# Ledger of designs, part 22: VHH binders against Formyltetrahydrofolate deformylase 1, mitochondrial (PURU1)

Target 1, 298 residues: Formyltetrahydrofolate deformylase 1, mitochondrial (PURU1), of Arabidopsis thaliana (Mouse-ear cress) (q93yq3)
Amino acid sequence: GESLDSSVSPVLIPGVHVFHCQDAVGIVAKLSDCIAAKGGNILGYDVFVPENNNVFYSRSEFIFDPVKWPRSQVDEDFQTIAQRYGALNSVVRVPSIDPKYKIALLLSKQDHCLVEMLHKWQDGKLPVDITCVISNHERASNTHVMRFLERHGIPYHYVSTTKENKREDDILELVKDTDFLVLARYMQILSGNFLKGYGKDVINIHHGLLPSFKGGYPAKQAFDAGVKLIGATSHFVTEELDSGPIIEQMVESVSHRDNLRSFVQKSEDLEKKCLTRAIKSYCELRVLPYGTNKTVVF
Below, E stands for the ipSAE of ESMFold2; O stands for the ipSAE of OpenDDE; V2 stands for 0.75 times the mean of E and O plus 0.25 times the DockQ between their complexes.

## First folded at step 10 (VHH; framework vhh_sonelokimab_d1)

Design u2 (from t2 with S54Y; at its last look DockQ between E and O 0.02; V2 from the best seeds 0.00; counts 0 for: pae E 14.1 > 2, placed apart)
Fold by ESMFold2, look of step 10:
Structure u2 (fold): chain B 298 residues (1-298), chain A 125 residues (1-125)
Amino acid sequence: as target 1 above (298 residues)
Amino acid sequence: DVQLVESGGGLVQPGGSLRLSCAASGFYFSRYGVGWFRQAPGKEREFIGAISSYGGSTTYAVSEKGRFTISRDNSKNTLYLQMNSLRPEDTAVYYCAAGLTFGRVPTSDYEMDYWGQGTLVTVSS
C-alpha cells in the first residue's frame, strides 16, 4: 500500500528502569522527560521515599521503539541522569533484547518446587534460562522430572555429599556461569566461604514465616500441634541462617478439616508459589534492597 | 583475579583536601559493601567509613564524621573518599576494602573479604 505498514513498524517493546539516589527536587520529572523525549510511553511508575531517610527509589515500566531509541542509547540517557543525581543505583532491562537471567537450581529430595519451576519455565511464565539442576540425591533416569530435564537439554548433576564434605567447590564450578542461584528445597546449609566464592545473589525458600520458625519445622509436627496458619518465605541467603532480606511471603489458613495429606499439600503449594513469585519479581527488577535488611518490592 | 587499587594519595598541607579513589576488578563490585580504613605509623588499622552494596547506606567512624565523605559509582566499579580539613593526625596509609554483607554496611576488618594495597596520605607543613 500507500501507508506505512503498522504490522511491522513501529514495533514497541517494554523496558524497565530502576533508580535509587538521594532524594531531590524533580527526580520523577527528569526521569519521565527522558522517556518522553524519545517517544516512549510510561505504563507504570512506582516511587518509594522512606520517612526520615532522604532517599528515593523508583521503578518505571515503559514501551518504546528500539529503532528510535536504541538499546545502548537507553543506557546512556539514564546514565546521564544517574550522574546528575549521584545515583546509588540505575539499572535498565529490556526483556525482549536483553538475555534472560541464567540460574541454577539446587535441591535435595523434595522436588515440588523444581517441578513447578520447570512447568512455569516451559510455559514461558518464568523469565530465566535454567543452566542446570544440582542435587545431593540421585534420581532414576526414568522418572518424569528426569525425562523432562533430558528432553529440554538441562543437565542434572548428582553431587554426593556428607556432613564432612558438602562438595561446595564442585558446586561453585558448576554454577559459575549463572546470574543467581535458587535453592529449591536444598537442605544443606551453604557456608560463608561458598557465599563469598559465588559472590552473587542466592535465593532460598523457607517453610514458615520468617523471622519466626528459623530452621526446620516438620509438617507432621505442625499438624499434630494443631496450628491454624502455615506460611512460606523466600529470601536472600546470607551467612546468618534464615535471616536474609525477605523477597516474598505467603500464608494459608489450615483447620481441623485438613488431614495430614491436605495439610502437606497446602504447605507445598505455598512454597512453590512463593519461590516462583520471588524469582519472577527479582528478574523483573521489582526487588530492591533497602535499609540494613529490608526490601522494597514494587 | 580480584584487585582493589587505591590512588590519589600524597602530601597535603594542614587544612587541605584530598580525594582518594579505589578501582575494583575481578568481582561483582555492586554486590559488595565497600569502605575505607587507615593505618597510621605505629597504630592499628582503624575504620573510617563504609557504604553498603546495591541501594546503599553509609556509616562513618564517629571521630571522622563530617570531614570525610564516602561515595561509590557501581557503573565504574569505583569507591571514593573525599577528605576535607585534613590534620597531621590524618597521616596514614589508606586502604579500601570490600565485604559481601548482603546489604548491611560493613564496619569491621573481619567483614572484609578483599583489601587494597593502600595509598599514603601525608599531612604536614
Scores: ipSAE 0.000, ipTM 0.280, lowest interface PAE 14.1, mean pLDDT 85
Fold by OpenDDE, look of step 10:
Structure u2 (fold): chain B 298 residues (1-298), chain A 125 residues (1-125)
Amino acid sequence: as target 1 above (298 residues)
Amino acid sequence: DVQLVESGGGLVQPGGSLRLSCAASGFYFSRYGVGWFRQAPGKEREFIGAISSYGGSTTYAVSEKGRFTISRDNSKNTLYLQMNSLRPEDTAVYYCAAGLTFGRVPTSDYEMDYWGQGTLVTVSS
């Protein structure tokens, strides 16, 4: 009986690595060699080296054998490279093995972004673990959204806020175990103290095209200005309102036939798409800070 | 700061032996392949030998095989070069180098990330 040596072809799994350091000769070579030495294969490699700025950004997608290259060693190897170059950023994600990012969603009355995110999440198109939803508005338990959350075991936290008390400490306690926050039309300004206390990234959706249309009524501003393009902007939250580095923007044409209502509707459609894309990009390690007010988005 | 400091160089008679040491600091020494190079006056730097990270494998230049032995002590962050049967032709500045080679033995100067300042070895009667 010929022992069918079923040479089980090693199952290769995908990984992503992002890297940010001061520019130097040989960085790509080292990063590539690291992967190759472990039997990995690079599927994609993006590099950004800006002019007149001595910085290096990269994002690589690769496949590798987790038996030959254990997950912990992957981190160690890239960390060694990071140390070599004094990297400001070096992160590896292996989606099939690593836990999904834990996020909390903050919102006010409007739930179009929440609904979209939940749908995408359910469909596996938003690779996150939603730990909770926090809102300064109470919702009836029999709503579609609330039923969905209950069905999936996602707690809804009603946190009543006033002008005098934003209850940021309470919110901070609720989100302390998250990897990043998403403001889905929260319509409250987070204080510098909160941001500092949280210490992680906060992604916001602005229902206008930044930086032109800041504030709470961008659709009206756009309408009054007679623009022919409206947009939504997803950005990192900073202490300064609507001024953080932009992650994603989407635009749509409008005309003289549009009214304020249609502007708002179109904006909402852009918002939910824009935010979802931004979150996805973030989770896929496509977004890196560039300077003080920009991003590299691979 | 990353440092590689060679020691043990000096004057030795032909046929003599010398042991060089290279003390490393400022980086994860055990994760680097490390090796020895030398450069004689008016000549190009040449590879002597190297040892892989964690000490699993060694390689030597053909010309030096059998006379020179490379070893490392990761607990001391130190690389060694034992040189036996020294010849006048071995007179050179000897350099220690470290490179990220991910388990491979480095064999070229291109692979090296860090270099020492060198130690002079003079073989003379």
Scores: ipSAE 0.709, ipTM 0.878, lowest interface PAE 0.7, mean pLDDT 94
ESMFold2 (binder alone), look of step 10: mean pLDDT 86; pTM 0.876

Design u3 (from t2 with T107K Y110E; at its last look DockQ between E and O 0.01; V2 from the best seeds 0.00; counts 0 for: pae E 17.5 > 2, placed apart)
Fold by ESMFold2, look of step 10:
Structure u3 (fold): chain B 298 residues (1-298), chain A 125 residues (1-125)
Amino acid sequence: as target 1 above (298 residues)
Amino acid sequence: DVQLVESGGGLVQPGGSLRLSCAASGFYFSRYGVGWFRQAPGKEREFIGAISSSGGSTTYAVSEKGRFTISRDNSKNTLYLQMNSLRPEDTAVYYCAAGLTFGRVPKSDEEMDYWGQGTLVTVSS
């Protein structure tokens, strides 16, 4: 059915477009004209053209009337421009129309990142659907986190693992209907077979500043090295441990008055914030591949 | 559209060198493991070597004896094959290919999602 009620203001909704191609004259003008021609209004526009690389990256935020510029036409119009410039990537998201990203959260014993993500999700600050939480550690049903998950209808799957059997086929089945995975302190190394079988992005949080403190015990490394800065790193998972493209890093000062426990406490506080910000940036299309093993993060 | 375009092929003398390039477009090259294959006249396609998405790891077919070097430049979306000490048996069509292997070095044609059209390398006899 049609509506002719012009006395009601149109419902304007947000859209995001990311674009990556070889640099050329007039790209911003063409992209901006596309939005303006349909009555859209740009609220933000970020461009990065690295020196000596002849590449162009952009991310635009705009509002538009989906009656005047239907979702499918938005795709077609930007795809036409993408084809004209031979774009390496062109992606549109319209959060109010497009399905939220579906994620699964994997963890081992420590739950500080899980708890923070659940609270941000509850507050509406993390625009995802959490399909399940998977852990290689069983948790008592009377804990705050387990009651939280039950109250919100989020399944918790205990998958008992050993070094000899990581049960990756079981995990793959549990996460088959997700857009990406979040390792919220999952201490098992995901194999190349798992990564190939999953076939989508996996985002991890590392307790420490990469690349300087690779491995499973970054706080101990930092403590023994006598560093004056500690932090956390969120990155994409690759087969090479703790070496994937970095999405977000956070730091905090430490001194001789810190012991190992206080180093860990400070790192956990940063880890919570670092992972949450990385996931939000990813879902908002702010994270783009750049160079060798790097990212542009708008 | 996704494209992998090889260049740098041609006729060379035995003992010579060639550098092949493979320009990628239409996909996130830096997320893909990439490699080189070749197919000699009348023979099956064979793996030469490959490099991980970050460029941190490489694998070469045992038969190459260290004559070939694979590298990549993710900022230019380009894969390279440096071939030295060329022999007449190296005459083949050389293909680049890309597969989504999440940091692992691809090792077979089954792992490849995209293929180039090939460039002919002829080593005179």
Scores: ipSAE 0.000, ipTM 0.217, lowest interface PAE 17.5, mean pLDDT 86
Fold by OpenDDE, look of step 10:
Structure u3 (fold): chain B 298 residues (1-298), chain A 125 residues (1-125)
Amino acid sequence: as target 1 above (298 residues)
Amino acid sequence: DVQLVESGGGLVQPGGSLRLSCAASGFYFSRYGVGWFRQAPGKEREFIGAISSSGGSTTYAVSEKGRFTISRDNSKNTLYLQMNSLRPEDTAVYYCAAGLTFGRVPKSDEEMDYWGQGTLVTVSS
C-alpha cells in the first residue's frame, strides 16, 4: 500500500507591507529578501521615490506560509528592517488574520454616503468593522437604514448638537475604540481638541473639489462659476477646515444643461464612490502621508 | 421611532406620594443617562434629577433632594420617579429625558437628546 504522501500544498495567505524611510540603496532588496527568506512570494511591488526629496515609499503585496512565517515574526522581521533604515512607517497587514479596522461613521442629515458604505460593507467590499453610526440628526427607526443597522447590530447614536455644544466629549467616548473615523457628510467642524483627543486618523468626504470649492455649498459655487467639471474629495481631517491631505478625488463632467439640482445629484454620486474608495485604500495600506499636506496613494 | 412615554401622573393631595414611570422604546436605553424634568405653568422647565446609564449614580436638584428618588430598570427600558411628600408647588408637567452620557449622569436639559411628552402631576387639597 503506497503511502499517498498527501503533500498538503501549504496554504499561502496574502500580506501587505508599506514602508517609508529616508532613501537608501538596497532598501527594495532588503525588503524583498525578507519575504523571500521566509518562503514568501512577492506578487506586487510599488515604489515611490520623489525627485528632489530623499525619501522612499514602498508597498508590497506578497503571499506567504503562516506556518513558516508566523504573523508575529512577520512584524518582527519587517521591524528589523525598519530600524535599520530609520523608517518613519512600516506596517504589515494580513487581511485573513488581522482584525478589520474598526470605524465609526459620523453623519448629519444626508445619508447617501452612509447607505453606500453599508451596501459595500454588506457585500464585503468595504473591509471594516463599523462600530457605530453617530449623527446629529434623528432618524425614524422604521427607515431602511435604521433597520439595516439594527439587523446588523450597529448602533445608531443620535447626538444632538448645537452651535454652542458640539458634544465632542460624548462623541469621543463613543469612538474611543475605533481605529479611524469617517465623516460622511457630518457637516460639523471637529475641534482641534477633539482631533487631538482622538489621536487617530479621520477621513472626510467633501462634496466638492478641494481646494477650490470649500465650505458648505460647493455645488452652488461650482454652478455659479460655470465649471465643466465637478467633483468630490476625500481627505484627512485637520484642524483647518477642508484643508487636510487629499486621499481621493472623483470628477464628473457637467454642462450648461445641468442645473443646481443635477449638480447636487451628481456630486452625491461622486461622494459615495469617492469615500468608499478612500476608505478601501486606507484599509489596504495604500495611503501614506507625504510631506505636510500630501499623500502617496499606491 | 424613539419614544419616551411618561405615565403615573394625576391628582394627589399634599403630603401624598406618586410614582412616575417613563417607558422608553426605539433606542438603546441602557446606554443613555436619563432624567426627570418638570415645568409648571408659566415657569421654566427645571431639572429634577438624573441617573447614569448603569444606574450606579444619581443626581438631584437641591430642592428635591430627599423627597424624590430616581431609579431605572434597563431590562424594562423604564425610568422611575418616586415622589414623596408632595407639595402644591410640585404641580407641573413632568418630563423624562434621555441623553447619551453613558457612564455620566446628565445634569441639564442640554445633555438630553430625547424627551417625553410629559405627564401632569397636580398636587391639590
Scores: ipSAE 0.000, ipTM 0.275, lowest interface PAE 11.1, mean pLDDT 92
ESMFold2 (binder alone), look of step 10: mean pLDDT 86; pTM 0.867

Design u4 (from t2 with S53E S54R; at its last fold request DockQ between E and O 0.70; V2 from the best seeds 0.00; counts 0 for: pae E 6.3 > 2)
Fold by ESMFold2, fold request of step 12:
Structure u4 (fold): chain B 298 residues (1-298), chain A 125 residues (1-125)
Amino acid sequence: as target 1 above (298 residues)
Amino acid sequence: DVQLVESGGGLVQPGGSLRLSCAASGFYFSRYGVGWFRQAPGKEREFIGAISERGGSTTYAVSEKGRFTISRDNSKNTLYLQMNSLRPEDTAVYYCAAGLTFGRVPTSDYEMDYWGQGTLVTVSS
């Protein structure tokens, strides 16, 4: 008989595991047994089995002692289960040990999404490392956002663009070491060549409820049209404009009592919250591909 | 393809001995606990005994009274069952099974991921 050294207090840390495979009897039992057998405790467990598809999706949150269950053993144990079920996807993250996702932020003139993301990042509410901010608009060094970036050592790259030259090769070089890209109101269309060359996920914010209206429907135009509902959509970027899988959508009612200023403010607030929530969900492994153009969001 | 293939069954006289083997292929045998079950005609399958993935722990059904010994050789991907002092009630089809139990000894049907097709042991005069 062996016992754990009781003179060393365990430091329990959180882990997240996502699993995607063909549906079968006993998947939850095996996954939960793995965690329990290693002394882990499950704090949350989400499962989705589509009615007519033979597929299984799950996301678990657990805490564990990394001395009893080392990080490399966690990988081995879940990989063995993945092999048992022929898993299509099995990913574990341990936020306190694993490197944060590295991102770059692209924007054009409007910075309301960038500012919100920087503040949430500073507050510890976005678990990312921001490698740089890229824009096709130059900003004065004495502005609030530019001083924030300077204070935190985040490079700002002005990339002058034209219709004939979007400078995509330059942007690709700037973002080559990132895990994914965030379009925080970047109003240039990324080409298929850019998306192929980047080869990783790109997340966008659209100022409307897709698929109802693709492209632009500026806040002033919606105000003048007298709409009663505004929305924002955050989605993955694909070669087809505003057609990629949706991650998050938010809505808000508006009325005749909104003037242009309040209408625009509500619209911008919706966009920044929608994008921030989509990025957080992505980083927490809550967003899984589903079907041809859909997502599971746990 | 995952396979568990039992061998060594046959006819044996009461009081005799028999050694069963289970050859494993198509999976990481050393990551799995393994064990033996048997099913007599018209009866439910019953647990005989099992051994942990690394061979450090064994568990036997209480009905064995020390007549059976389980061992494994991970270098040969093989599980063994040594049966001594055989009795007519030991007549059954003997199954090898493997279960991923993360260091525990697997003792229940539901813990087993893979099963062999069985080998018949007949104990008769």
Scores: ipSAE 0.103, ipTM 0.616, lowest interface PAE 6.3, mean pLDDT 88
Fold by OpenDDE, fold request of step 12:
Structure u4 (fold): chain B 298 residues (1-298), chain A 125 residues (1-125)
Amino acid sequence: as target 1 above (298 residues)
Amino acid sequence: DVQLVESGGGLVQPGGSLRLSCAASGFYFSRYGVGWFRQAPGKEREFIGAISERGGSTTYAVSEKGRFTISRDNSKNTLYLQMNSLRPEDTAVYYCAAGLTFGRVPTSDYEMDYWGQGTLVTVSS
């Protein structure tokens, strides 16, 4: 009886690692050697070493055998390297094993970004776990969006806010178990206390090209200025309004033939795409802080 | 701060024995492959031998095989080099080194991340 040694070809799974430390000789070699020593194979590797700054950034994509290199050991090994170089950031994601990022979506009246995100989410193009949707506007239960949320067991929280009471404590309680927040046209300013209390990243979509068109009416500003390009900006939220590090920007040409309505429509289209891309990039570990007001986006 | 401190060096007669120790601090010693190197006056640094993270594997330079033994005690963060049948040509500064080798035994100085200051061994009649 020929023992069919069913050499079950080891199922290799993908991983991503990002690294941020002071620049030093041999970092890439060490990181690569770690993966190789464990039987992994690097599929992609990107490095950023800016001039005049003693900083090193990297992002690697690799495949490995989780039997040979258990998930916990993956973290341990990279953490050992992180310690060696005094890394500020060392994060590994294994999408097939790790839980998806838990997020909450905050929005006001406009829902075009929400709708887009839900579509992408449903299609598997947005790798997140949406824990809830929070809005300062009520919505009828028979709307497409509300039915969708209900079908998928995503709670919708109406949180009535005023200028005097933004109910930030209530919101904080609702989002305490999330990994990061997404402001999908929330149109409310989050206080510094809220941001500190939350303590995690908040990604916003601004319906204008920052830093030029801040505030609540960027399309009007752009229209009045006679610009030939309009844009949307996804950025991290800071205490200063519309001033956080930029993650993604998208632009579109406009002309004298456009009116304010067409500006708004074009902006909305850009916003949807821009925010979705920013979130995806974030989840794929493509976004790292660079200095105080910039990002590295691999 | 990362430190590797060699000890046990000194003067010994030909045919004698000496045991060197290397005390590690400031890093996760048990996660590093560690080894011994030496440098004689006017010569290049040469590899003596190394031991893997858990001590399961060792490697030696061909010239030193059988005379030198490397061991480690991770509970004490210490690397050892037992040297027997010492010869005048063994006179050198001996260095301990540690490298992240991820379970492999380091075999080159390039793989080493940390180095000691060295201890002098003199073999003379």
Scores: ipSAE 0.814, ipTM 0.926, lowest interface PAE 0.6, mean pLDDT 94
ESMFold2, look of step 10: ipSAE 0.036; ipTM 0.563
ESMFold2 (binder alone), look of step 10: mean pLDDT 84; pTM 0.855
OpenDDE, look of step 10: ipSAE 0.807; ipTM 0.923
ESMFold2, look of step 11: ipSAE 0.017; ipTM 0.553
ESMFold2 (binder alone), look of step 11: mean pLDDT 83; pTM 0.850
OpenDDE, look of step 11: ipSAE 0.747; ipTM 0.896
ESMFold2, fold request of step 12: ipSAE 0.078, 0.042; ipTM 0.580, 0.577
ESMFold2 (binder alone), fold request of step 12: mean pLDDT 84, 84, 84; pTM 0.861, 0.857, 0.856
OpenDDE, fold request of step 12: ipSAE 0.813, 0.813; ipTM 0.925, 0.926
ESMFold2, look of step 12: ipSAE 0.074; ipTM 0.600
ESMFold2 (binder alone), look of step 12: mean pLDDT 84; pTM 0.857
OpenDDE, look of step 12: ipSAE 0.780; ipTM 0.911

Design u5 (from t2 with Y28T S53D T107K Y110Q; at its last look DockQ between E and O 0.84; V2 from the best seeds 0.00; counts 0 for: pae E 8.2 > 2)
Fold by OpenDDE, look of step 10:
Structure u5 (fold): chain B 298 residues (1-298), chain A 125 residues (1-125)
Amino acid sequence: as target 1 above (298 residues)
Amino acid sequence: DVQLVESGGGLVQPGGSLRLSCAASGFTFSRYGVGWFRQAPGKEREFIGAISDSGGSTTYAVSEKGRFTISRDNSKNTLYLQMNSLRPEDTAVYYCAAGLTFGRVPKSDQEMDYWGQGTLVTVSS
């Protein structure tokens, strides 16, 4: 009986690594060598070295054998490199092994972004773990959205807010175990104290094209201005309203035939897509801060 | 700050022995392959030998094989070079170096990330 040496072809799994440090000679070589030395193969490598700035950004996609290169060692190896170059950022994700990012969704009355996100989430197109939905608007339990959340065990927290009391401490308690927050038309300004208290990234969707159309009525502003393009902007939330680094923007053409209602509708369509894309990009380690007000999006 | 400090150099007679040490600080020494180089006056720096991060593998230049022994103590963050049967031609500044080699033995100066200042070894009658 010929022992079929079933040479089980090593199952290679994908990984992603992002790196940010001061620019130096040999960084790419070291990063590549690390992967290669462990039997990994680079599938994609993107580098950004801006002019007049001595900084280095990279994102690599690679495949590797987790038996030959255990997940813990992957971290250790990249961390060693990070230390070598004094990296400001060095993160590796192995989607098949690593837990999904835990997020909380904050919203107000409008739920078009929420609905879109939940659909994408359900379809596996939004690789996150939604820990909860927080809203300052109460919703009936028999709504489609609420049933969906209940079905999937995602708690809905009604947090009544007033101008005088935004109940930020309560919200902080609810989101303390999340990796980042998503504001899906929350329509409330988070305080600096909240942001500091939370200490992690907050991604917002603005229903206008920033920086041109800030505030609560960007569609109307756009309409009144007679623009031919409207947009939605996903950005990191900072203390300054609608001023955080932009992650994603989407635009759509409008014409004189459009009315305010159609502007709003088009905006909503852009918003939900824009936010979803931004979140996905973030989870895929495509988004890195660049300077004070910019992002590198690979 | 990353530092590699060589010690143990000096004057030795032909046929003598000398042990060099390299003390590392400011980085995770155990993660680096480390090696010895030397540079004689008017000559290019030459590779002597190296040892892997774990110490499990060593490589030597052909010319030095058998006379020189490289070892490391990761607990002490120290690299050693035992030199036996020294010759006048071994007179040089000896450098220790460290490189991220991810389990491999470094084989060239290009792989090294950090360098010591060197210690002078003079072999003379």
Scores: ipSAE 0.803, ipTM 0.920, lowest interface PAE 0.6, mean pLDDT 94
Fold by ESMFold2, look of step 10:
Structure u5 (fold): chain B 298 residues (1-298), chain A 125 residues (1-125)
Amino acid sequence: as target 1 above (298 residues)
Amino acid sequence: DVQLVESGGGLVQPGGSLRLSCAASGFTFSRYGVGWFRQAPGKEREFIGAISDSGGSTTYAVSEKGRFTISRDNSKNTLYLQMNSLRPEDTAVYYCAAGLTFGRVPKSDQEMDYWGQGTLVTVSS
């Protein structure tokens, strides 16, 4: 007879696959058949095909039995599909098996973004390994941030900079083993040579709704001008200042009832939330380059 | 460039045997299930049989049972069809095809991603 094997469930783990290729009939069918044929179950599937561009983007979330579909076989199966469609991008992550992304955090004087990210990281809400924090400002060891970093074994590197020497070679050495960089209010402009030498993604936070308000636009100036909306933008860094592809934007209303203190607090809250969400989306493979300077964010 | 190239067709006497080969290039042959189809003049293309990507499983059309044997050699990127006891009704163009079916034996033309150009088999005195 029949086997009664339904009494114990296998341990299933999540996987994520992102795919980008020239649009063609049958892509979703082949991708979903791959997962189903290996006994996986799709929990979510997002597709974007832009108007007037002949490209296809997708992100799938699935669960599977890693005994039946080993991690290396997952790579091989999706790579075969990628070859069939001439894919521009095909990436799989399996968070319970794959190493976390390694990041470094760069900042200058203001630490509200750093503090938020450290708390989210401590709470398990940012799936990263923080290799170090780098700043062009020295901090006293008795500050909350420095005590936090010491407790968690995260190095803090003070790299004093001048207008004549931004110490970019020193920074490159410190971050060579990271998967991407996060500028958590780093107020020095990274040179094209730095960006080429690093060769991986750099994500920044800007106080304002790009492309408006490029560069600096201090909160006091906006407050004095009587604006009714404030914003924050997180984006990829390119050689052109504040012009890289946008990952996340947030807005909030302000009014005559806000004084300067509450106005600044709202602005800082937007910045930390915006950057944190952008980093989480990036690590979950939700952010894909699109067009000349756009992103798909699933 | 993906290619499937059949060979070994030709003229054969009734009762004879013939071995067809299909050479694959331009894709990872060992990840595809592969099979044979044929099309006689004036008829629709029909499934003959197929073999899984590893070679561990085969399926044959019921009408072709016992006379035809499908095998593959993944080290040579080659699919084979051994045909015995040939009859005039076996006269057709024979096609090989490959389908990405993730370990399953392909069973229909709907599952096939790549097709060969065909080789003619004529069974006549």
Scores: ipSAE 0.014, ipTM 0.484, lowest interface PAE 8.2, mean pLDDT 88
ESMFold2 (binder alone), look of step 10: mean pLDDT 85; pTM 0.855

